Miniprotein binders against q96jn8r1131to1294. Designs and how they scored, part 24

Target 1, 164 residues: q96jn8r1131to1294
Amino acid sequence: TLEFLENHGKNILLSNGNRTATRVASYNQGIVVINQPLVPQLLVQVRIDFLNRQWTSSLVLGVITCAPERLNFPASACALKRAAWLLRGRGVFHNGLKICEKFGPNLDTCPEGTILGLRLDSSGGLHLHVNGVDQGVAVPDVPQPCHALVDLYGQCEQVTIVNP

## First folded at step 15 (miniprotein)

Design U85
Fold by ESMFold2, fold request of step 16:
Structure U85 (fold): chain B 164 residues (1-164), chain A 93 residues (1-93)
Amino acid sequence: as target 1 above (164 residues)
Amino acid sequence: SDAFRLFFEARRIIERGGDPEEALKKAKEAFELFIKEGNLEFAAYTAIMIVELLKKLGKDPEEIKKWIEIAIELAEKAGNKWLVELARKLEKE
């Protein structure tokens, strides 16, 4: 079954059979990773459960292409300079470099209850889903294997893995 | 859930330097709901929060000791070593 890995950011407490990730302190140190690699028929979905609107920025979604079980995560996903493809705000980033200015909705404005999904297509393209609706290819040809990553950053204090 | 909403409300009060008595009330309500839901991880973490609030408020040492014991027991039942260490630190003041 899909769970968050026990190797995660220092401010995360996992619950609900490791399907719920909660940031219990500060605004960062909130990186979590899904326990199995993405494959073309797998849709990984998380629901935004709790936000603190005091912050301007919110969660980051994406994938990492290196083995996540022993990785030392940085304080924020945007500091990943290798093996990372990230969606932040409306932008797409690769290893800390913005490669697309505007893709999909602005993640910083997604309300509580929003369901965000990641999947690979048959060509290795990374798709974002929002409330069940495919937003298209955010990243062409992602190296495999890769794992879905969520950074509970800023506004985002809790997400839960949900079934499609 | 209602438990998490109360938990985060208590956290907001703590973060803004608000009334610790109100934060304590909300944390105790969240604790009872986490127990009811079987969320041992957050029952333990909330008990730790309650201890910190009781200490800040200068409450009865016997009440503080009771909540420390609750936090340790729940952290052990949750099987979470980080929570056990966090709860054990409360004994050392």
Scores: ipSAE 0.812, ipTM 0.921, lowest interface PAE 0.8, mean pLDDT 93
Fold by ESMFold2, fold request of step 16:
Formats: structure tokens, sequence, C-alpha cells
Structure U85 (fold): chain B 164 residues (1-164), chain A 93 residues (1-93)
């Protein structure tokens, strides 16, 4: 079964059998990682449950290609300078550097109830799904193994792992 | 859920420096719903929030003691060491 790892950002409280992550303080320290690596047949989906529109930026979604169980997480996923491929706003970032200006919807405007999915295709391409709709290849050849990561940043206060 | 809506409403009041009596009302409502849902982690965390609000308001020490005991019991039932430590700190303050 898919769960968030016990190793997570300092402002996260896990609940619902570790399938729900809530940021209980501040605007950052909200990184969570899915406990199983992505494989081509696996679609990892999270639902945005609660937002605080006081903030302008929202969650970051992506993958890390290093072992997540013992990693010391920074305050923000965008501070990951190695082994990270991230979707933020409309951009795609590799190790903190923007490599694509516009991919998929603007994550900063996704409302509560939005279901965001990540999967690998047969070529190792990373796909974003939004409410069941494949947005195409965000990253063409992701090193494996990799784990799905969500940073409950800014607006985003809660996400829940949901089945496809 | 409605429990989390009430929880976040209480949190918004606390964060903006609003009326702590209104925050307390919403936190207690959220607590009851978290209990009904079996969400032990958030029942414990919300009980901790209630204690902090009661202390801020200068409420009856007996009521504060009751809520501290509730927070500790729920944190232990949840099996969450961080919550237990957080709740135990309330006894020393």
Amino acid sequence: as target 1 above (164 residues)
Amino acid sequence: SDAFRLFFEARRIIERGGDPEEALKKAKEAFELFIKEGNLEFAAYTAIMIVELLKKLGKDPEEIKKWIEIAIELAEKAGNKWLVELARKLEKE
C-alpha cells in the first residue's frame, strides 16, 4: 500500500494510516515522500484537501532519485540541489534550475479537490496527470529508482494519497 | 472534512491574533469530530491547541489539567512519539 514515509518535513503531521499529510505550522518544512519507488505501471495520486489562499505560491510536486529514508530535507523542495526533478507553478526544475518554462497547469492555481498524479512511461518519462488527464511528459528520462515527492508549500496545507 | 475545516478556522484565528475564545470554540468542535472519525493524531494535536488556548485565556486550572490528560492519552493511543513529547511539555508549563 502507498503511504507517506515517516521521514518528512518538520512541520508535517501524518494521519489516516500515513496516507494524509498536513502542514501544521508556518509555510514550509512540508516535504513528504511516497514510500514506494515509481515503476511504469504505478500511478501515484494525491488530492489537494486544504489550501490557505493567504500565500501566493502552492505545492511542489516531483521526484527524487536518491534514497529518501535517511535524507535530511531542506525547508523547501526547491532547495534540493541534487537528485531532484520538480514541478513548480508552470515550470519544471532540475536540481533547483528551471529547465522548462511552461508545462501543464499552474500548480499555484489548482483548487481544493484537484487530484495530481505522477507516473513513469515505458521510456522512463515522467508524466503529470491532473484530475485524470495526462498532461504529457514533464521529464523525458528520469533516473530510476525514483520516489514521488510533494512539498506542502505556502497555500497547500493538506494532501491525501488516493487510489486511481 | 468538517473537522479539518474547523481546525484550520481555529488556526487562522490564532495566526492573525484574533479572538482566542472563538478559536477555542472551533477547536473544541473540531476535537469532537476528530474523535468521532477516529483521527487520534489530530484529536491529540487539537487537544494540545485547546490547552494552549485555555492557558492564554487564563481559564480554570482544573479544566486545563483535564485537557492535558486528554492530550497525553490520545497521543499515546496514536503511537506518535512527537505528539507525546509535545503533550507532556504542557504538564511542565
Scores: ipSAE 0.797, ipTM 0.915, lowest interface PAE 0.8, mean pLDDT 93
Fold by OpenDDE base, fold request of step 16:
Structure U85 (fold): chain B 164 residues (1-164), chain A 93 residues (1-93)
Amino acid sequence: as target 1 above (164 residues)
Amino acid sequence: SDAFRLFFEARRIIERGGDPEEALKKAKEAFELFIKEGNLEFAAYTAIMIVELLKKLGKDPEEIKKWIEIAIELAEKAGNKWLVELARKLEKE
């Protein structure tokens, strides 16, 4: 069963059998990691449940290749400088450096109800899915094992893991 | 859920400096729904929010005490150490 790990950002409160993550304070400290590592053909999906349009930036989605149980989470995913491949806005980032300027839809403008998915293909390519539609390869070769990461940042106040 | 909608509305009222009475009303409604949904974590957290609002409003100490007890109980039932700690701090204030 897919669920968020107990090791998470300080402003996160888990509920619904740890399938729902809610940022209950501030605009940051909202990183969560899904328990099961991504394996080829496994589609992991989260739904954006609630947004606060006070902020410009929204959630960050990606993967980490370090041990998530012992990770000391920074205030935001953008501060991860190792073992991190992240999707923010329309950009793809590796260890804090932008490696792609425009990819897929702008995560900062995804409305409530949007379902975002991550999937590894047989070649190690990381795919982004949006509402069930494969947006293509965001990262061509991701080291394994890796875990899906969601940063409930800015606008994003709640996400829930959903089954395909 | 409707519970979460009410919860966030209450929070936003507080954050923007709105009417704490309105926030309290919404928080209590959210609490009731969280209880019905069996969401112990957010029932507990919302109870904490209610305590803070009651204190801000200068409400009856007995009502405040009641809600503190509720918060602690629910936090313990939820098994969330963080919530328990937050709830216990309310007693010291």
Scores: ipSAE 0.850, ipTM 0.930, lowest interface PAE 0.5, mean pLDDT 95
Fold by ESMFold2, look of step 15:
Structure U85 (fold): chain B 164 residues (1-164), chain A 93 residues (1-93)
Amino acid sequence: as target 1 above (164 residues)
Amino acid sequence: SDAFRLFFEARRIIERGGDPEEALKKAKEAFELFIKEGNLEFAAYTAIMIVELLKKLGKDPEEIKKWIEIAIELAEKAGNKWLVELARKLEKE
């Protein structure tokens, strides 16, 4: 089954058989990674459970291509400067550089209950799904293996892995 | 869930410097719901929050000791080393 990896940001407490990640302190240190790499038949979905709207910025979604089990995570995903492709706000970022100004919805405005999905296509393109709807290719030709990550940043206090 | 809603409500009160009696009431309600749901991780973490609130309120030392023991037991049952360490630090303070 899909779970969040035990190696995670220090402000995360996992529960619900490691399918629920909660940031229990502060606004950062909330990086979590799915315990299996993405493959074309795998749709990884998380539901936004709890938000704190006092913050302007919200969660980050993306992939990393380095092995996550022993990685030392930074305070936020935006500090990943190698082997990372991230969806943040309205933008797409590669190793900290914005490569697309607008793709899909603004993650900073997604309400509680939104289901966000990540999937690879057969060409290695990374797709974002929003409430079951494919938003198209965010990142072409992502190297494999790659690992889905969520950064419970700012507004985002809890997400849960849900079945497609 | 209602348990998490109550948990976050208690956390907000604590963070904004609100009434610790109100935070304690919500935390105890959240604790009972986490127990009913079998969420040992958050039952333990909420018990730790309850201890901190009881200390802040200057409550009965025997009640505080009881809640510390509850937090440790639940953290051990959850198998979460970080929670065990966090709960055991309450004994030293």
Scores: ipSAE 0.791, ipTM 0.914, lowest interface PAE 0.9, mean pLDDT 92
Fold by OpenDDE base, fold request of step 16:
Structure U85 (fold): chain B 164 residues (1-164), chain A 93 residues (1-93)
Amino acid sequence: as target 1 above (164 residues)
Amino acid sequence: SDAFRLFFEARRIIERGGDPEEALKKAKEAFELFIKEGNLEFAAYTAIMIVELLKKLGKDPEEIKKWIEIAIELAEKAGNKWLVELARKLEKE
């Protein structure tokens, strides 16, 4: 069963059997990691449940290749400088460096109800799914094992893991 | 979830410096729904929020005490150490 790990950002409160993450304070400190590592053909999906349009930036989605249980989370995912591939806005980042300028939809403008998914293909390519539609390969070769990461940042106040 | 909608509305009112009476009304409604849904974590957290609002409004100490007890009980039932700590701190304030 897919769940968020108990090790998470300090402003997160988990509920619904740890399938729902809610940022209950501020605009940051909202990183969560999904328990099961991504393996080829496993689609992991989260639904954006609630947004606060006061902020410009929204959630960050990606993967980490370090052990998530022992990770000391920074205030935001963009501060991760190792073992991290992240989707922010329309950009793709590796260890804080932008490696792609425009990819897929702008995560900062995804409305409530949007279902975002991550999947590895057989070649190690990381795919983004939006409402069940494969947007293509965001990262061509991701080391395994890796875990899906969601940063409930800015606008994003709540997400829930959903089954495909 | 209507419970969460009400919860976030209450929090927004608080954060924007709005009417605490309106926030309290929404928080109490959210609480009832969280209880009905069996969401112990947010029932507990919302109870804590209610206590804070009641204190801010200078409401009846007996009512405040009652909600503190509710918050503690729910936090313990939820098994969330952080919530338990938050709820227990209310007694000391």
Scores: ipSAE 0.847, ipTM 0.929, lowest interface PAE 0.5, mean pLDDT 95
Fold by OpenDDE base, look of step 15:
Structure U85 (fold): chain B 164 residues (1-164), chain A 93 residues (1-93)
Amino acid sequence: as target 1 above (164 residues)
Amino acid sequence: SDAFRLFFEARRIIERGGDPEEALKKAKEAFELFIKEGNLEFAAYTAIMIVELLKKLGKDPEEIKKWIEIAIELAEKAGNKWLVELARKLEKE
């Protein structure tokens, strides 16, 4: 069963069998990691449940290749400087450096109810799915094992893991 | 859910320095819904929020005590150590 790990950002409260993550304070400290590593036959999806529009930025989505159970999470995903591939806005980032300027929809403007998915293909390419639509390869060769990461940042106050 | 909507509304009132009575009303409504939904984690957390609001409003100590007990009980039932710790701290304040 896909769940968020108990090791998470300080402002996160898990519920619904650890399938729902809620940022209960501030605008940051909202990183969560999904327990099972990504494998080529697995589509991992989260739904944006609640947004607070007082902020400009929204959630960050991506993967990490370090051990998530022992990770000391920074206040935001953008502070991850190693073993991280992240989607923020329309950009793709590797270890804090932008490697793609425009990819897929703008995550900062996704409305509530949007379902975001991550999937590895047989070649190690990381795909983004939006509402069931494959947006293409965001990262061509992600090291394995890797875990899906969600940063409930800014506007994003709650997400839930959903089945395909 | 409606419970979460009410919860976030209450939180926003608090964060913006709005009317704590209004926040309290929403929080209590959210609490009831969380209970009905079987969401023990957020029932517990909302109870904690209610305690804080009651203290801010200078409400009856007995009511405050009651809600603290509720928060602790629910946190324990939820099996969330962090919530238990938060709830226990309310007794010392």
Scores: ipSAE 0.845, ipTM 0.929, lowest interface PAE 0.6, mean pLDDT 95

Design U86
Fold by OpenDDE base, fold request of step 16:
Structure U86 (fold): chain B 164 residues (1-164), chain A 93 residues (1-93)
Amino acid sequence: as target 1 above (164 residues)
Amino acid sequence: SDAFRLFFEARRIIERGGDPEEALKKAKEAFELFIKEGNLEFAAFTAIMIVELLKKLGKDPEEIKKWIEIAIELAEKAGNRWLVELARKLEKE
């Protein structure tokens, strides 16, 4: 079953069988990683449960290609400089470098209840899903194995893994 | 979840420097719901928050002690080492 790993950001408290991640302090230190690696055709989805509109930035979604159990998480996902493909706002980033200016909906403006998904296609393309709708390939040729990463940053206070 | 809604409302009041009595009321309500839902992690964490609020408000030491004991017990039952440490620190303050 899909769960968040016990290795996570310092401000995260897991609950609901490690399927719900809540940032219980500050605005950062909220990175979580899903236990099962993304394999072709596996759709991994998280629901935004609670938002605090005090900040302008919200969650970051993406994948890492290094071992998640040993990863020393920085304060925010944007500080990852290797083995990271991230979606932030409308941008796509690789190892901290913006490789796409506008892709899909703006993650900073997704409301509570939004279900965000990641899926690899048979060609290694990473797809973003929003409320079950495929938004297209965000990143082609993603190395495997890779794990889905969620950074509960800024506005995003809680997410829950949901089944397709 | 209504429990989480109340929890976040309580936290927002605290963070914004609002009325701690209102925060306490919401926290206690959240606690009851977390217990009912079997969410031991957040029952424990909310109990810790309640202790902090009670101390801030200068409430009855006996009530504070009672909530500390509740926090410790729930943290242990949850099996969360971080929560246990947080709860244990309360009795030292």
Scores: ipSAE 0.838, ipTM 0.926, lowest interface PAE 0.6, mean pLDDT 95
Fold by OpenDDE base, fold request of step 16:
Structure U86 (fold): chain B 164 residues (1-164), chain A 93 residues (1-93)
Amino acid sequence: as target 1 above (164 residues)
Amino acid sequence: SDAFRLFFEARRIIERGGDPEEALKKAKEAFELFIKEGNLEFAAFTAIMIVELLKKLGKDPEEIKKWIEIAIELAEKAGNRWLVELARKLEKE
């Protein structure tokens, strides 16, 4: 079953069989990683449960290709400088560098209840799903194994892994 | 869930420096719902929050003691080391 790993940001409290991540303090230190690596055709989805609109930025979604169990998480996913492909706002980032200016909907404006998904296709392309709709390939040829990462940053206070 | 809504409302009040009595009310309500939902982690964490609010309000030491015990018990049942440590620290503050 899909769960968040016990290795997570210090402001995260896991619940619901480690399927729900809640940031219980501050605006950062909210990185979580899903236990099972992405494999072709596996759709991993999280639902935005609660937002605090006090902040301008919201969650970051992406994948990492390093070992998640031993990762020392920075305060935010944006500080990851290797082995990271991230979706932030409308941009796609690789190791901190923007590789796409506009992709899919703006993650900073997704409302509560939005379901965000990641899926690898047969060619290794990473797809973003929004409320079940495939937004296309965000990152081509992602190295495997890779794990889905969620940064509960700024507005985003809680997410839950949901089944397709 | 309604429990989480109340929880976040309580936290927001605290963060904004609002009325701790109102925060306490919401926290206690959230606690009851977390218990009913079987969410031991957040029942424990909310109990910790309640203790902090009670201390801030200068409430009855016996009530504070009661909630500390609740927090510890639930944290242990949840099997969360971090929560256990937080709950036990309340005894020394």
Scores: ipSAE 0.839, ipTM 0.926, lowest interface PAE 0.6, mean pLDDT 95
Fold by OpenDDE base, fold request of step 16:
Structure U86 (fold): chain B 164 residues (1-164), chain A 93 residues (1-93)
Amino acid sequence: as target 1 above (164 residues)
Amino acid sequence: SDAFRLFFEARRIIERGGDPEEALKKAKEAFELFIKEGNLEFAAFTAIMIVELLKKLGKDPEEIKKWIEIAIELAEKAGNRWLVELARKLEKE
């Protein structure tokens, strides 16, 4: 079953069989990684459970291709400079560099209850799903294996893995 | 869940410098619900939060001691070393 790895950001407390991640302190140190690597056509989804509107930025969603079990997580996903493809706001980033200015909805404005999904297609393209709607390819040719990553940053205080 | 809603409400009260008595009330309610839901991790963490609030409010040392014991017990049952460490630190303060 899909769950978050025990190796996570320092301010994360896992619950619900490690399917729910909650940032219990500060605004950062909230990175979590889903245990099973993405495989083609598998949709992995998380629901935004709680938001704190005092912040402008919200969660970051993406994938990493390094071994997540041994990763020393930085305070924020934006500090990942290798093996990382991230969606932040409306931008797509690779190793900290913006590779796309406008993609999909603005993650910083997604309300509570929003279900965000990641899926690899047969060509290695990484798709973003929002509330069950395929937003298209965010990142083409993502190396495999890769793991879905969520950074509970700023507004985002809790997410839960949900079944498709 | 309602437990989490109450939990975050309590935290937000604390963060914005609100009434700690109100936060304590919310936290205790959240705790009860977490217990009922079988959420040991957050029952433990909320117990820790309750201890901190009780200390801040200058409440009875015996009540504080009780909640510390609860926090430790639940943290151990949850099998979360981080929570155990946090709970144990309460005894040293």
Scores: ipSAE 0.841, ipTM 0.927, lowest interface PAE 0.5, mean pLDDT 95
Fold by ESMFold2, look of step 15:
Structure U86 (fold): chain B 164 residues (1-164), chain A 93 residues (1-93)
Amino acid sequence: as target 1 above (164 residues)
Amino acid sequence: SDAFRLFFEARRIIERGGDPEEALKKAKEAFELFIKEGNLEFAAFTAIMIVELLKKLGKDPEEIKKWIEIAIELAEKAGNRWLVELARKLEKE
């Protein structure tokens, strides 16, 4: 079953059988990773449960291609400079470099209740789903194995893994 | 959930330097709901928050000690080493 990995950002407290991640302090140190690699046809979905609209930026969503259990996570996903493919705001980033200015909806404006999904297609393309709607290929060729990552940054204070 | 809404309301009062009595009331309500839901992790963490608020308010040392014991017991039941470490730090006053 899909759970958040016990190796996570310092400000995260896991609950609900490790399916709910809550940032319990500050605005950062909120990186969580799904405990199993993405496999073809697996849709990993999280629901945004709680937001604090005092902040301008919100969660970051993406994948890492290195083993997550041994990583020392930085304070924010933006500081990942290798082995990372990230969706932030409307943009797509690879190792800190913006490679697409506008892809899906603006993650900074997604309301509470939004369900965000990641899956690989048969060609290794990374797809974003928003409330069940495929936004297309964000990253055409992701190396495998890779793990889904969520950074509970700024506005985002809680997410829960949900089934498709 | 209502428990988490109350928890975050208490947290925001604390962060903005608001009324600690109001924060304490909300934290205690959240604690009771987390217990009823069986959310041991957040029952323990909220108990830790309650201890910090009681200390800030200069409340009865016996009440503070009882809440510390509650926080430790719940953290141990949750099986969360980080929570146990946090709760035991409260004993150092």
Scores: ipSAE 0.805, ipTM 0.919, lowest interface PAE 0.8, mean pLDDT 92
Fold by ESMFold2, fold request of step 16:
Structure U86 (fold): chain B 164 residues (1-164), chain A 93 residues (1-93)
Amino acid sequence: as target 1 above (164 residues)
Amino acid sequence: SDAFRLFFEARRIIERGGDPEEALKKAKEAFELFIKEGNLEFAAFTAIMIVELLKKLGKDPEEIKKWIEIAIELAEKAGNRWLVELARKLEKE
């Protein structure tokens, strides 16, 4: 069963059998990772449960290729400078470098109830799903194993893993 | 979840420097719902929030002590060391 890993950002409190992540302080220190690597046919989905619209930026979604169990997470995912492919706002980032200006919807405007999904296709392409709709390949050739990551940043205060 | 709605309403009041009595009321309501739902992690964390509000309001030390004990017990039942440490920090003041 998919759960958030116990190793997470320091402002996260896990609940609901580790399927719900809540940022309980500040605007950062909210990185969580799914407890299984992505494989073809695995769709990892999270629902945005609670937002604080006082902030301008919202959650970051993506993958890391480092083993996450003992990784020392930075305050925000945007500070990951190696082994990371991230979706922020409308952009796609690799190790802090923007590699695509516009992909999919603007994550900073996704409302509560939005279901965001990540899957790896058979060619190693990373796909974003939004409310069940495949947005296409965000990153064409992600090394395996890779691990799904959510940063409950800024606006985003709670997400829950949901089944496809 | 109605429990989380009340929890975040209390958190907004605290963050904005609003009325701590209003925040306390919402936090206590959230606490009862978290207990009913079996959400031990958030029952414990909300109990910690209640302690902080009671201290800010200058409430009875006996009531504060009781809420600290509640927070520790729930954190232990949840198996969450970070919550236990957080609750025990409240004993030190």
Scores: ipSAE 0.825, ipTM 0.926, lowest interface PAE 0.8, mean pLDDT 93
Fold by ESMFold2, fold request of step 16:
Structure U86 (fold): chain B 164 residues (1-164), chain A 93 residues (1-93)
Amino acid sequence: as target 1 above (164 residues)
Amino acid sequence: SDAFRLFFEARRIIERGGDPEEALKKAKEAFELFIKEGNLEFAAFTAIMIVELLKKLGKDPEEIKKWIEIAIELAEKAGNRWLVELARKLEKE
C-alpha cells in the first residue's frame, strides 16, 4: 500500500495510516515522499484536500532519485539542487534549474479536489495526470529508482494518497 | 472531512487575529469529530490548539490542566514522539 514516508518535512503531521499529509505550521517544511519507487505500471495519485488561498504559490510535485529514508529535506523542494525533478507552477525544474517554461496546468491555481498523478512510461518518461487526464511527458528520461515527492508549500495544507 | 474543515477554520481565525472564542468553539467541535473518527494524531494536535486558545482567553487553570493531560494521553496513544514532546511542553507553561 502506498504511504508517505516517516521521514518528512518538520511541519508535516501524518494521519490516516500515513496516507494523509497535513502541514500544521508556517508555509514551508512540508516535503513528503511516497514510500515506494515509481515503476512503469504504478500511478501515484494525491488529492488536494485543503488550500489557504492567502498564499500565492502552491504545492510542488515531482520525483527524487536518491534514497529518501534518511535524506535531510530542505525547507522547500525548490532548494533541492541534486537528484530532483520538480513541477512547480507551470514550469519543470531539474536540480533548481528551469528546463521547461510551460508544461501542463498551473499548479498554483489547482483547486481543492484536484487529483494529481505521477507515473513513469516504459522509456523512463515522467507523466503528469490531472483529474485522470494524462498531460504528457514532463521529463523525458528520469533515472530509476525514483520516488514521488510532494511539497505542501504555501497554499497547500493537506493532500491524501488516493487509489486509481 | 468535517473535522479537518473545522480544524482549518479555527486555524484561519487564529492566524487573522479573529475571535478566540469562535476559534475555540470550532476547535472543540473538530476535536470531538477527530475522536469519533479515531484520528488520534489530530485529536492530540487539536487538544494542543485548544490549550493555547484557553490560555489566550484566560480560562480556568484547572480546565487548561485537564486539556493538557488529554493532549498528552492522546499523543502517547498515537505513538507520535513529536506530538508527545509538543504536548508536554505545555506543562512547562
Scores: ipSAE 0.794, ipTM 0.913, lowest interface PAE 0.9, mean pLDDT 93

